# VH-VL binders against p39998r288to527: the designs that were tried, part 27

Target 1, 240 residues: p39998r288to527
Amino acid sequence: VQLLEMESITSEFFSINSAGLLENFAVNASFFLKQKLGGRARLRLQNSNPEPLVVILASDSNRSGAKALALGRHLCQTGHIRVITLFTCSQNELQDSMVKKQTDIYKKCGGKIVNSVSSLESAMETLNSPVEIVIDAMQGYDCTLSDLAGTSEVIESRIKSMISWCNKQRGSTKVWSLDIPNGFDAGSGMPDIFFSDRIEATGIICSGWPLIAINNLIANLPSLEDAVLIDIGIPQGAYS
Short names: E, the ipSAE of ESMFold2; O, the ipSAE of OpenDDE; V2, 0.75 times the mean of E and O plus 0.25 times the DockQ between their complexes.

## First folded at step 8 (VH-VL; framework fv_canakinumab)

Design y1 (at its last look DockQ between E and O 0.95; V2 from the best seeds 0.78)
Fold by ESMFold2, look of step 8:
Structure y1 (fold): chain C 240 residues (1-240), chain A 119 residues (1-119), chain B 107 residues (1-107)
Amino acid sequence: as target 1 above (240 residues)
Amino acid sequence: QVQLVESGGGVVQPGRSLRLSCAASGFTFSRYGMNWVRQAPGKGLEWVAIIWYDGSNKYYADSVKGRFTISRDNSKNTLYLQMNGLRAEDTAVYYCARDSWEGFAFDIWGQGTLVTVSS
Amino acid sequence: EIVLTQSPDFQSVTPKEKVTITCRASQSISEYLHWYQQKPDQSPKLLIKYASKSFSGVPSRFSGSGSGTDFTLTINSLEAEDAAAYYCHQTDSWPFTFGPGTKVDIK
């Protein structure tokens, strides 16, 4: 709520549109994640090991999905990171104009999209790359996971299978949730009462302000190891 | 348990050939670059050769180019070094070594196999 | 090829004292330098990767620093089991090369 208000104020008051804020997020978050993937020591033109694989789980929403696809673009555009995205709905059912725009650019930069968990697993076998990071962008500040799932049993079943797949990943795989860990209420930090499946996130990427309920998140998400605040370029005057 | 085990060393005459093997276990062999490193008795370490995770690229030390061939069989989790035209200077313990996850730093080493080249 | 030199060739050190080993490259290798320990009758073990990053499970008394052409391995409080040979290794340019080694012994 408060973060959405600041972004709107920034767009009107300082003549900074939401596309600029999204780009700032994507650049800074991608730099952070590249360091987690080994930085310039690993992410280089010639390496004896395969490129890392990043999987993005994204919703059709301006705040979470669009951010995730812009981030995915920045990760894969240099050709040293493989990125696969799975949406909570079928790709051809995307409605949000910014998600569609970022998805088009993402694909042109080498990003891949699959339409099911089974297709994701098949693509992983073909690539023979270790899944090192899963980016959870199924839920954001502007909606809850329960809201998305309530549209149909098909969508709810799909989201549950995506959560199940994510929580089965092993080894060095880290799960980074954008802003709101999926399955949690942004206001309280408590698990969503009406949707019992949750991503076991290991980290949170905060785009502007710390979550106000971080103590409850820590108490109810024992997998959580880290949180990072990403500067998206909100001017100082917007806070007053 | 992650391990590398070399085999195939022995005593051979100059000009002869020998093939070393390195059996890998406890990790996904097909996802790591692999190296051979040798150490002459009482001497330091010398890098010999590297092969990419999928076998697509290989590099050699100048001292062995044209005589040694590195290869791998990912279906058998095995690294090989074919050594032809052996010389006395090739006498050494030969180690196989795995690249770290970032690449190129050698984080797992075998126990080594001794190759002695003498008449 | 890139030549690495190490100094000193040999150190005999009282337990609990500090050991400093230097490695110099014939040209800049950025941070692409690694340090290995080889105890008597054992295979080498990775200590430090990319100049300053400790490998998993390496005791905190080992640290690395430097970039470009000058690199240092430090053992802050030598223990008896640290008697070994220490090698630097560059992976900036083909062919990969090792330094000649530094032998550390206990007095």
Scores: ipSAE 0.586, ipTM 0.848, lowest interface PAE 1.4, mean pLDDT 85
Fold by OpenDDE, look of step 8:
Structure y1 (fold): chain C 240 residues (1-240), chain A 119 residues (1-119), chain B 107 residues (1-107)
Amino acid sequence: as target 1 above (240 residues)
Amino acid sequence: QVQLVESGGGVVQPGRSLRLSCAASGFTFSRYGMNWVRQAPGKGLEWVAIIWYDGSNKYYADSVKGRFTISRDNSKNTLYLQMNGLRAEDTAVYYCARDSWEGFAFDIWGQGTLVTVSS
Amino acid sequence: EIVLTQSPDFQSVTPKEKVTITCRASQSISEYLHWYQQKPDQSPKLLIKYASKSFSGVPSRFSGSGSGTDFTLTINSLEAEDAAAYYCHQTDSWPFTFGPGTKVDIK
């Protein structure tokens, strides 16, 4: 995948490490989403309306999950936004060290974690906060849903449930996928023929994704309304 | 359809009490701050009070502090204004108004209910 | 409290003309200024929120601008149906306050 190569070049040639890129992404992406949540007008110290709820669907084993948690941390750290995260596995079974690290910081910043779609629904019932944004960060560009689902039938079932829940959200709820919506091939932007379930994303947050894939997504995902490129500090030379 | 409907207005003598109600429909009432705004005959708009979505916080105009109480019952989708110690200057059409998505801008208004305080 | 003033108090305008209404705050209120239209025997309606954001369903001929202490509501090409009172409203500080209103009449 081209993005992996760009990141490799960024690290090896420009000495900008993955942690730096991750933080840059989180900061700038959070700024973007805060504007979508109403900006300074909405996200004030005093507001008569409930704070918005952001739900993160995250993988425990890829960079997208880590990015999402970092993003979630920046969203909830001020207390103006409530954030709940649901992993593709149990929170006690996180595999990736970066995901674990970001999860700990995320929790310290006020982020919440639920262990199932059922728990998520229960939490939503107790909160007056409307779900305004869902962050789809299960797949990313460095793995496929088939890769994730193929590890366990339990995980496959969870992923399907998460996708189903996400697609049931309506109204003012927007779905932002990190790099690629679940159920699509990250390289081509075409539907994954090996996995029938797909996230009905309304937006895509990219960190340098190829334009050709975006065009195919637009053609094959009618719900898609917007796509944003987040500056994460990749030098222009890395794209050449 | 999003709608607010005020009721409870009428003619009352000075010093008496009156309770206004505002019935909300067409939206999740419990997720919006609510306001009362009044307008004396032939005059401009005057903000009266606000209540948070969950009733956790309230603010009043100085002209009504200590006399009026704003409240809400989210289970009934209803906003209230208890008015005690009414004065002639309280004579006005009273509107209930919903806070906008961002907050505080009033995006939905009721038709208003007239309160007349006279001896 | 923050005092809002409006200018003019009254304006008689021919259809298709441009109308400008100003609102001034006694102190800076950032962008926390809103505009309402009230037609005779009707409830107020939100036109502009937070200085410059048009409310849903509001005709494009209405626009808002300004920040700090000086704000402007503009009606580009006045329509007969625009005869109404217009109020500015601040939500920067407690208590919330309205301007005195501007009455726009049609010649």
Scores: ipSAE 0.862, ipTM 0.922, lowest interface PAE 0.5, mean pLDDT 94
ESMFold2 (binder alone), look of step 8: mean pLDDT 93; pTM 0.953

Design y2 (at its last look DockQ between E and O 0.78; V2 from the best seeds 0.79)
Fold by ESMFold2, look of step 8:
Structure y2 (fold): chain C 240 residues (1-240), chain A 119 residues (1-119), chain B 107 residues (1-107)
Amino acid sequence: as target 1 above (240 residues)
Amino acid sequence: QVQLVESGGGVVQPGRSLRLSCAASGFTFSRYGMNWVRQAPGKGLEWVAIIWYDGSNKYYADSVKGRFTISRDNSKNTLYLQMNGLRAEDTAVYYCARDSWEGFAFDIWGQGTLVTVSS
Amino acid sequence: EIVLTQSPDFQSVTPKEKVTITCRASQSISEYLHWYQQKPDQSPKLLIKYASKSFSGVPSRFSGSGSGTDFTLTINSLEAEDAAAYYCHQSDSYPYTFGPGTKVDIK
């Protein structure tokens, strides 16, 4: 319930296809988050402070999970940002081909994956670093949390555990939801009435999010402090 | 309330040793690099040493290398400077200073402790 | 070791006038140059970090500029309380070094 800020970041190149749009998003969103983490002043060799820690909560979804892992790759690839990802399912059970592709590259770039909240907490203790940013990518425009949870009781329990963990981090930790805040309907911006657990996001990173939906999010998400629109260029096929 | 307090200064003879302490409070000490900076009477500032947040790396000014050892105890929120083989030119006020949250700049300083090395 | 020089060594300045202090590095230090103020009998205080970024609570009359080897601290309208010594500090590489200082007094 702080001042909201909308930023537009133009991509350096005209986007050509869906893979290019994903990459432009990841590059521009990573640049935005790097600035929130201190930018080039902080993110360099020989810093006597710990590297910042970013946690990604991701689903097996092209629109949310794949974006999150591409973003995570760009955050960790320079070696100045620690990134840990926890999926809503077991990483061995990932089905989406783009999520699997981005996850493979992410790991090769130094990204880490844990398979439970307890493992996440253990990793945090080992690193002796507070989580400075949580990236919420559990829900995309193409599905709701109730859709994800409805696949099994195990997945529902896992999602609830992840939401609980995330909301306990609020203090100094900033929570950035990709596109749609976890637990909200993408079209209306209203709380998802079929799934009661919600991420208390402090910021939203989106591309092309409708203005009317953000008004509803502001009304129903008191933790929200900031929002940014990432410009990914002009999509091919846009007309009249 | 963020605070750094140095102690352990005093008057010593050349060749002797002193151990300085810097007590930290009001912030998570184990997440910041820490520095010692000294200032001879009537002179400018001189960086002495740094220790990284986890104690993994230590660096020294050439004027003190081999004689001074920086260390930290994160469980006690305390920074140390072991000064051996003291010389007259080591006479100074010694400050501890915290790296900023981005690092590299010194955003919090103690009040200093005076070390006097008499002939 | 990177040597920092400052000029002038000393300035006596009329209130409300502009004060300019320069710091030159013996090699490029990018933007890893910081400015500190030290009033008599006090510890140094951070004014400007990374060449041009004001530290929290620092009056807007203080500004920094420069990159590479040449840096400037400016006080756009001097106040009486600004009488102090001013030091530049590089953190680009170990060992870290300070400039020799510039003393600013009020006429």
Scores: ipSAE 0.707, ipTM 0.895, lowest interface PAE 0.9, mean pLDDT 85
Fold by OpenDDE, look of step 8:
Structure y2 (fold): chain C 240 residues (1-240), chain A 119 residues (1-119), chain B 107 residues (1-107)
Amino acid sequence: as target 1 above (240 residues)
Amino acid sequence: QVQLVESGGGVVQPGRSLRLSCAASGFTFSRYGMNWVRQAPGKGLEWVAIIWYDGSNKYYADSVKGRFTISRDNSKNTLYLQMNGLRAEDTAVYYCARDSWEGFAFDIWGQGTLVTVSS
Amino acid sequence: EIVLTQSPDFQSVTPKEKVTITCRASQSISEYLHWYQQKPDQSPKLLIKYASKSFSGVPSRFSGSGSGTDFTLTINSLEAEDAAAYYCHQSDSYPYTFGPGTKVDIK
């Protein structure tokens, strides 16, 4: 995928490592989403309304998961936003070291983790905070949803449940997918023919995206309203 | 339809007590801060009190501190204003008003209920 | 408390004319200034929130500007239905306070 190549060039040629890019993404993406959540006017002390709730659906094994957790950390660190994360696996079974690291920091910043859709629903019932944003970070560019689901029937079922829950959210809830909505091919922007369930994303947050994929995604995802390119510090030379 | 309906107003003698109610409908009441605002006859608007969405915090205007108590029952979708030690200057139409989505601004108002304090 | 003042107190205006109402705060309130319209025998209605953001359903002829201590409500091309009292409101700090109001009549 083009994004992976860009990141590789950025690291190898420009000596900007993945950790730096990750943090840059988290900072700038969090700023963007905070504006969507009402900005400084709303996200203030002495607000008599409840804090907004952001739910993150994250993979434990890919870059999108790490990015999402870093993003979640920046969203919840001030206490003005409540964040709950649900992984495609149990939190005790996290595989990726970066995801683990970001998860620890995320927790220290006040982020919460649940282990199932059922637990998520229970948590939501106890909170007065409305779910205003769902961050879809299960797939990303470095793997497909079919790849994730193919590892285990349990994981497949879990992913399907997560997608179902996400698509049931209505009203003021917006769904922002990192890099690519789940159920779509990251390279082509076409629906994944090997996995029937898809996230009905309303927005895309990306650090770089092939134009061809964007056009196909727009054509095949009627719920899509917006797309934002986040500056993560990739030099122009990496794009050419 | 989002709606607020005040009730409980009437004529009362000085020193007496009155309890106002505001019934909310058409929205998730427990997710909004709620306010009381009053308006004396022929006068401007005066903020009276606010209560947090969960009732955790309350603030009052100085003119009513120690005498009025704002409260809410989220299970009943109802806002209350207990008014004790009423004075002639408390005579006003009392409005309940909902905080906007962002908070701080009042986007939904009730029709108001008249409270008259007279001997 | 933060004191809000308004100018003018009263204004009689011919339809289609521009109306300007000012609100001044005794101290800086950032953007936490809101405008309400109240017609006779009606409840107040939110017009402008956070100094310059129009509330849903509000006609485009209404606009708000300002920050800090000085704020302005503008009615571009006054309509007969705009005869009302207008109030500014600060929510920067407790206690919340309203301006004294500006009454706009139609000639």
Scores: ipSAE 0.891, ipTM 0.956, lowest interface PAE 0.4, mean pLDDT 94
ESMFold2 (binder alone), look of step 8: mean pLDDT 94; pTM 0.960

Design y3 (at its last look DockQ between E and O 0.83; V2 from the best seeds 0.77)
Fold by OpenDDE, look of step 8:
Structure y3 (fold): chain C 240 residues (1-240), chain A 119 residues (1-119), chain B 107 residues (1-107)
Amino acid sequence: as target 1 above (240 residues)
Amino acid sequence: QVQLVESGGGVVQPGRSLRLSCAASGFTFSWYGMNWVRQAPGKGLEWVAIIWYDGSNKYYADSVKGRFTISRDNSKNTLYLQMNGLRAEDTAVYYCARDSWEGFAFDIWGQGTLVTVSS
Amino acid sequence: EIVLTQSPDFQSVTPKEKVTITCRASQSISEYLHWYQQKPDQSPKLLIKYASKSFSGVPSRFSGSGSGTDFTLTINSLEAEDAAAYYCHQSDSWPYTFGPGTKVDIK
């Protein structure tokens, strides 16, 4: 994947490490989403309406999950936005060290984690905040949805449940996928032939996505309304 | 259809109490801050009070502070205004108004209920 | 409290003419200024929110501008149905306050 190569070049040649890129992504992406949530006018402590709720669907085993948690941290740290994260596995089974690290910081910043779709629904009812944004961060560029699901039948079932829940959201809820909507191939932008369920994303947040995939996504994902490229500080030389 | 319907208005003597209600329908009531706004006959609009979506916070105009109490029951989709120690100057049409989605503006208004305070 | 003033108090206007109503705040209220229309024997209706954003369903002839302390509501081409009172409202600080209103009549 082109993005992985760019990140590798950025780290090896320019000495900009992954942690820096991750933080840059989180900062700039959070700014973008805050504007989508109504900006400074709405996101104010004096607002008598409930804070908007952002739900993150995150993998525990790839960089998309880490990016999402960092993003979630920046969204909820001011208290103007409520964030709930649901992993593709149980919280106690997180595999990736960066995901674990970001999860700890995320929690310290007021982010909430639930362990199931059922728990998510219960939490939503308790918080009484409208779900306005779902961040789809299960797949990313690191792996396919089939790869994630193939690790366990339990994980597969969980992912299917998460996708189903996401696609049932209506109204003002928008779905933003990180890098690639789940159920699509990151390289080609075509539907994953090995996994039938797909996220009905309304937007894509990416940091160097291949252009060839965009046209195929537009053709195969009618719900897609927008795509944004986040500046994460990759030098121009890394693209050449 | 999004709707607010006020009730409880009437004629009352000075010093007496009255409780207004506002029934909400057509939207998730618990997702919005709610306001009372009043208008004396032939006069302009006056903001009276606001209550947070969950009732956790309230603010009042100085003219009614200590006498009026705003409250809500989200399970009943109802906003209330308890008015104690009513004065002649409290005579007005009382509107309930919903905060807009973004907050701070009032996007839905009821038809109002008339409160007349007279001897 | 933040005091809002409006000008003029009253306007008698011929249809199709441009109407301008101003609202001034005693201190800066950023963009937390809203405009309402109230026709006779009706409840107020939101026209403009946050100084310049038209509310859903509001005709395009209505527009709002301004920031800080000075705000303007403009009716580009007045229609007979626009005869009403117009109020500005600030929600920057507690207590919320309204302007005194501007009455617009049709000649």
Scores: ipSAE 0.894, ipTM 0.952, lowest interface PAE 0.4, mean pLDDT 94
Fold by ESMFold2, look of step 8:
Structure y3 (fold): chain C 240 residues (1-240), chain A 119 residues (1-119), chain B 107 residues (1-107)
Amino acid sequence: as target 1 above (240 residues)
Amino acid sequence: QVQLVESGGGVVQPGRSLRLSCAASGFTFSWYGMNWVRQAPGKGLEWVAIIWYDGSNKYYADSVKGRFTISRDNSKNTLYLQMNGLRAEDTAVYYCARDSWEGFAFDIWGQGTLVTVSS
Amino acid sequence: EIVLTQSPDFQSVTPKEKVTITCRASQSISEYLHWYQQKPDQSPKLLIKYASKSFSGVPSRFSGSGSGTDFTLTINSLEAEDAAAYYCHQSDSWPYTFGPGTKVDIK
C-alpha cells in the first residue's frame, strides 16, 4: 500500500511515467542478479559449465508480472543467461497492457515461456541443468493469490503447483521474490490467512522504498537470507 | 565428501596406449566442465584437455592433440583420457580437475595417477 | 599460446614476513588469471580466482591483485604451512597455460 502510493506521487509530481520506473527497475535488478550469478567472470563465451538458468513465476499484473518480464528480458538479452517464464494464467489470457508489452519484447530477446509446471520440468530436463534463480513475481502489493485465482479451481490449482515446484528447488536454488513474497500479506508482512500455500523465498528485491513489513517477514520466513532495495529513479523530493 | 579419484596409470612402452579414468562423487558431475592436467616428475603443471559439462566441446594442448581423447560418461560420473602413441615426454602424474561453479578455475583436484612411459 | 612467467623462481622467507610472487603474461588476459598452491606430495589447491577473488576457505593472509599482463600473489604474514609451490594459470585463451611455479620455503 505504501509503495503504491509513493510510485503514484512520483509520477504525478515529476512527470515520470510507469514505463520509466519499470525500466530503471529492470536494469538495476538485472545488474544485481548478474553479480549473484558470477558477473563478467562467469558470463562469457567458452565457459565449459552450463549457462545459468533463471525461472520466472509471474502473474498478469503491472506491479509484479511486468517488472518480472522486463527483468527477464535484461537477463537473457546478452545470450549468457537462459530464462524461462511460467505465468499463473495462460499467456493467451494475458490482459494487462504492460505485461503483454514486456512479454512480447522478452520473447523477441530470446526469453522462453512454458504453460505448465510439467512443460517447465521438461524444458529443464532438455537443458540438463538446474535452475539457479527463481524470480517470484506472482503476487504484488495490490492483490493476493486469492484475488489472482478468483473462483477458478484451475487457476488456484495451477498457482499451488507452481509454489510446490518452487519450494522443491529451494536447496541450491536462490528464490528472489519481487517486493513481497508470494503468500504474504503486503500490508503487514504476515502470512496470508486466506491462501495457505506460500513461496519460501531466500531473497526479496524491493522496488523503490524499503519493504515496510520486513520484520514480520523475517519472523515468518526462515528461508530469507537477504533483502535488497533497487533504485527505480524515484526522486528524493517526492517524499517531501 | 566432494572428491575425484584417478585410476589407470602404470608403466607402458613408447607407442602404446593407456586409458585413464576419473571417478567423481559428492557433487552433480553433469553440471561441471572437466579437465586433465599433468605434472612431469619434478616439473610444473601442464594443462592437457578440457571437456564441456555435456560433452559438446573439447580442447587439447598442442603437445597431445591428435593422440589423446578426452571423454565423459555422465551416467557413470566418470571422466576419461584415452592416450595413444605414448612418448617418454608424456611421463607424468595425471590429475583430473573440476571447473569451479563459475567456471575457468579448477576448484577440485584428484590425487593423481602416475603414467610412466619407458622402454 | 600465452606464456606465463613467474618471479622469483624460489624464495626462502622468515616466518611472519610478507611474500610477493609475480606472474606476467605475454599478452593481456584481463583478469582471467588464477593462483594455486601445491604442497610437497599433494595435489594443487585453488587459492585465488580471477586475479583477486579468494576461493572459499582460503586464509585471509592470501590476496591477489593485477589485471592485463601483470599479476601478484601476496602472503601478508607467512605461516609455516605456507611452504609450497605456487602456480599462476590463465584461462583467457586456448590453450590454458600455467606459469613455471615459485617455490616458497621457510627460512
Scores: ipSAE 0.606, ipTM 0.860, lowest interface PAE 1.4, mean pLDDT 85
ESMFold2 (binder alone), look of step 8: mean pLDDT 93; pTM 0.952

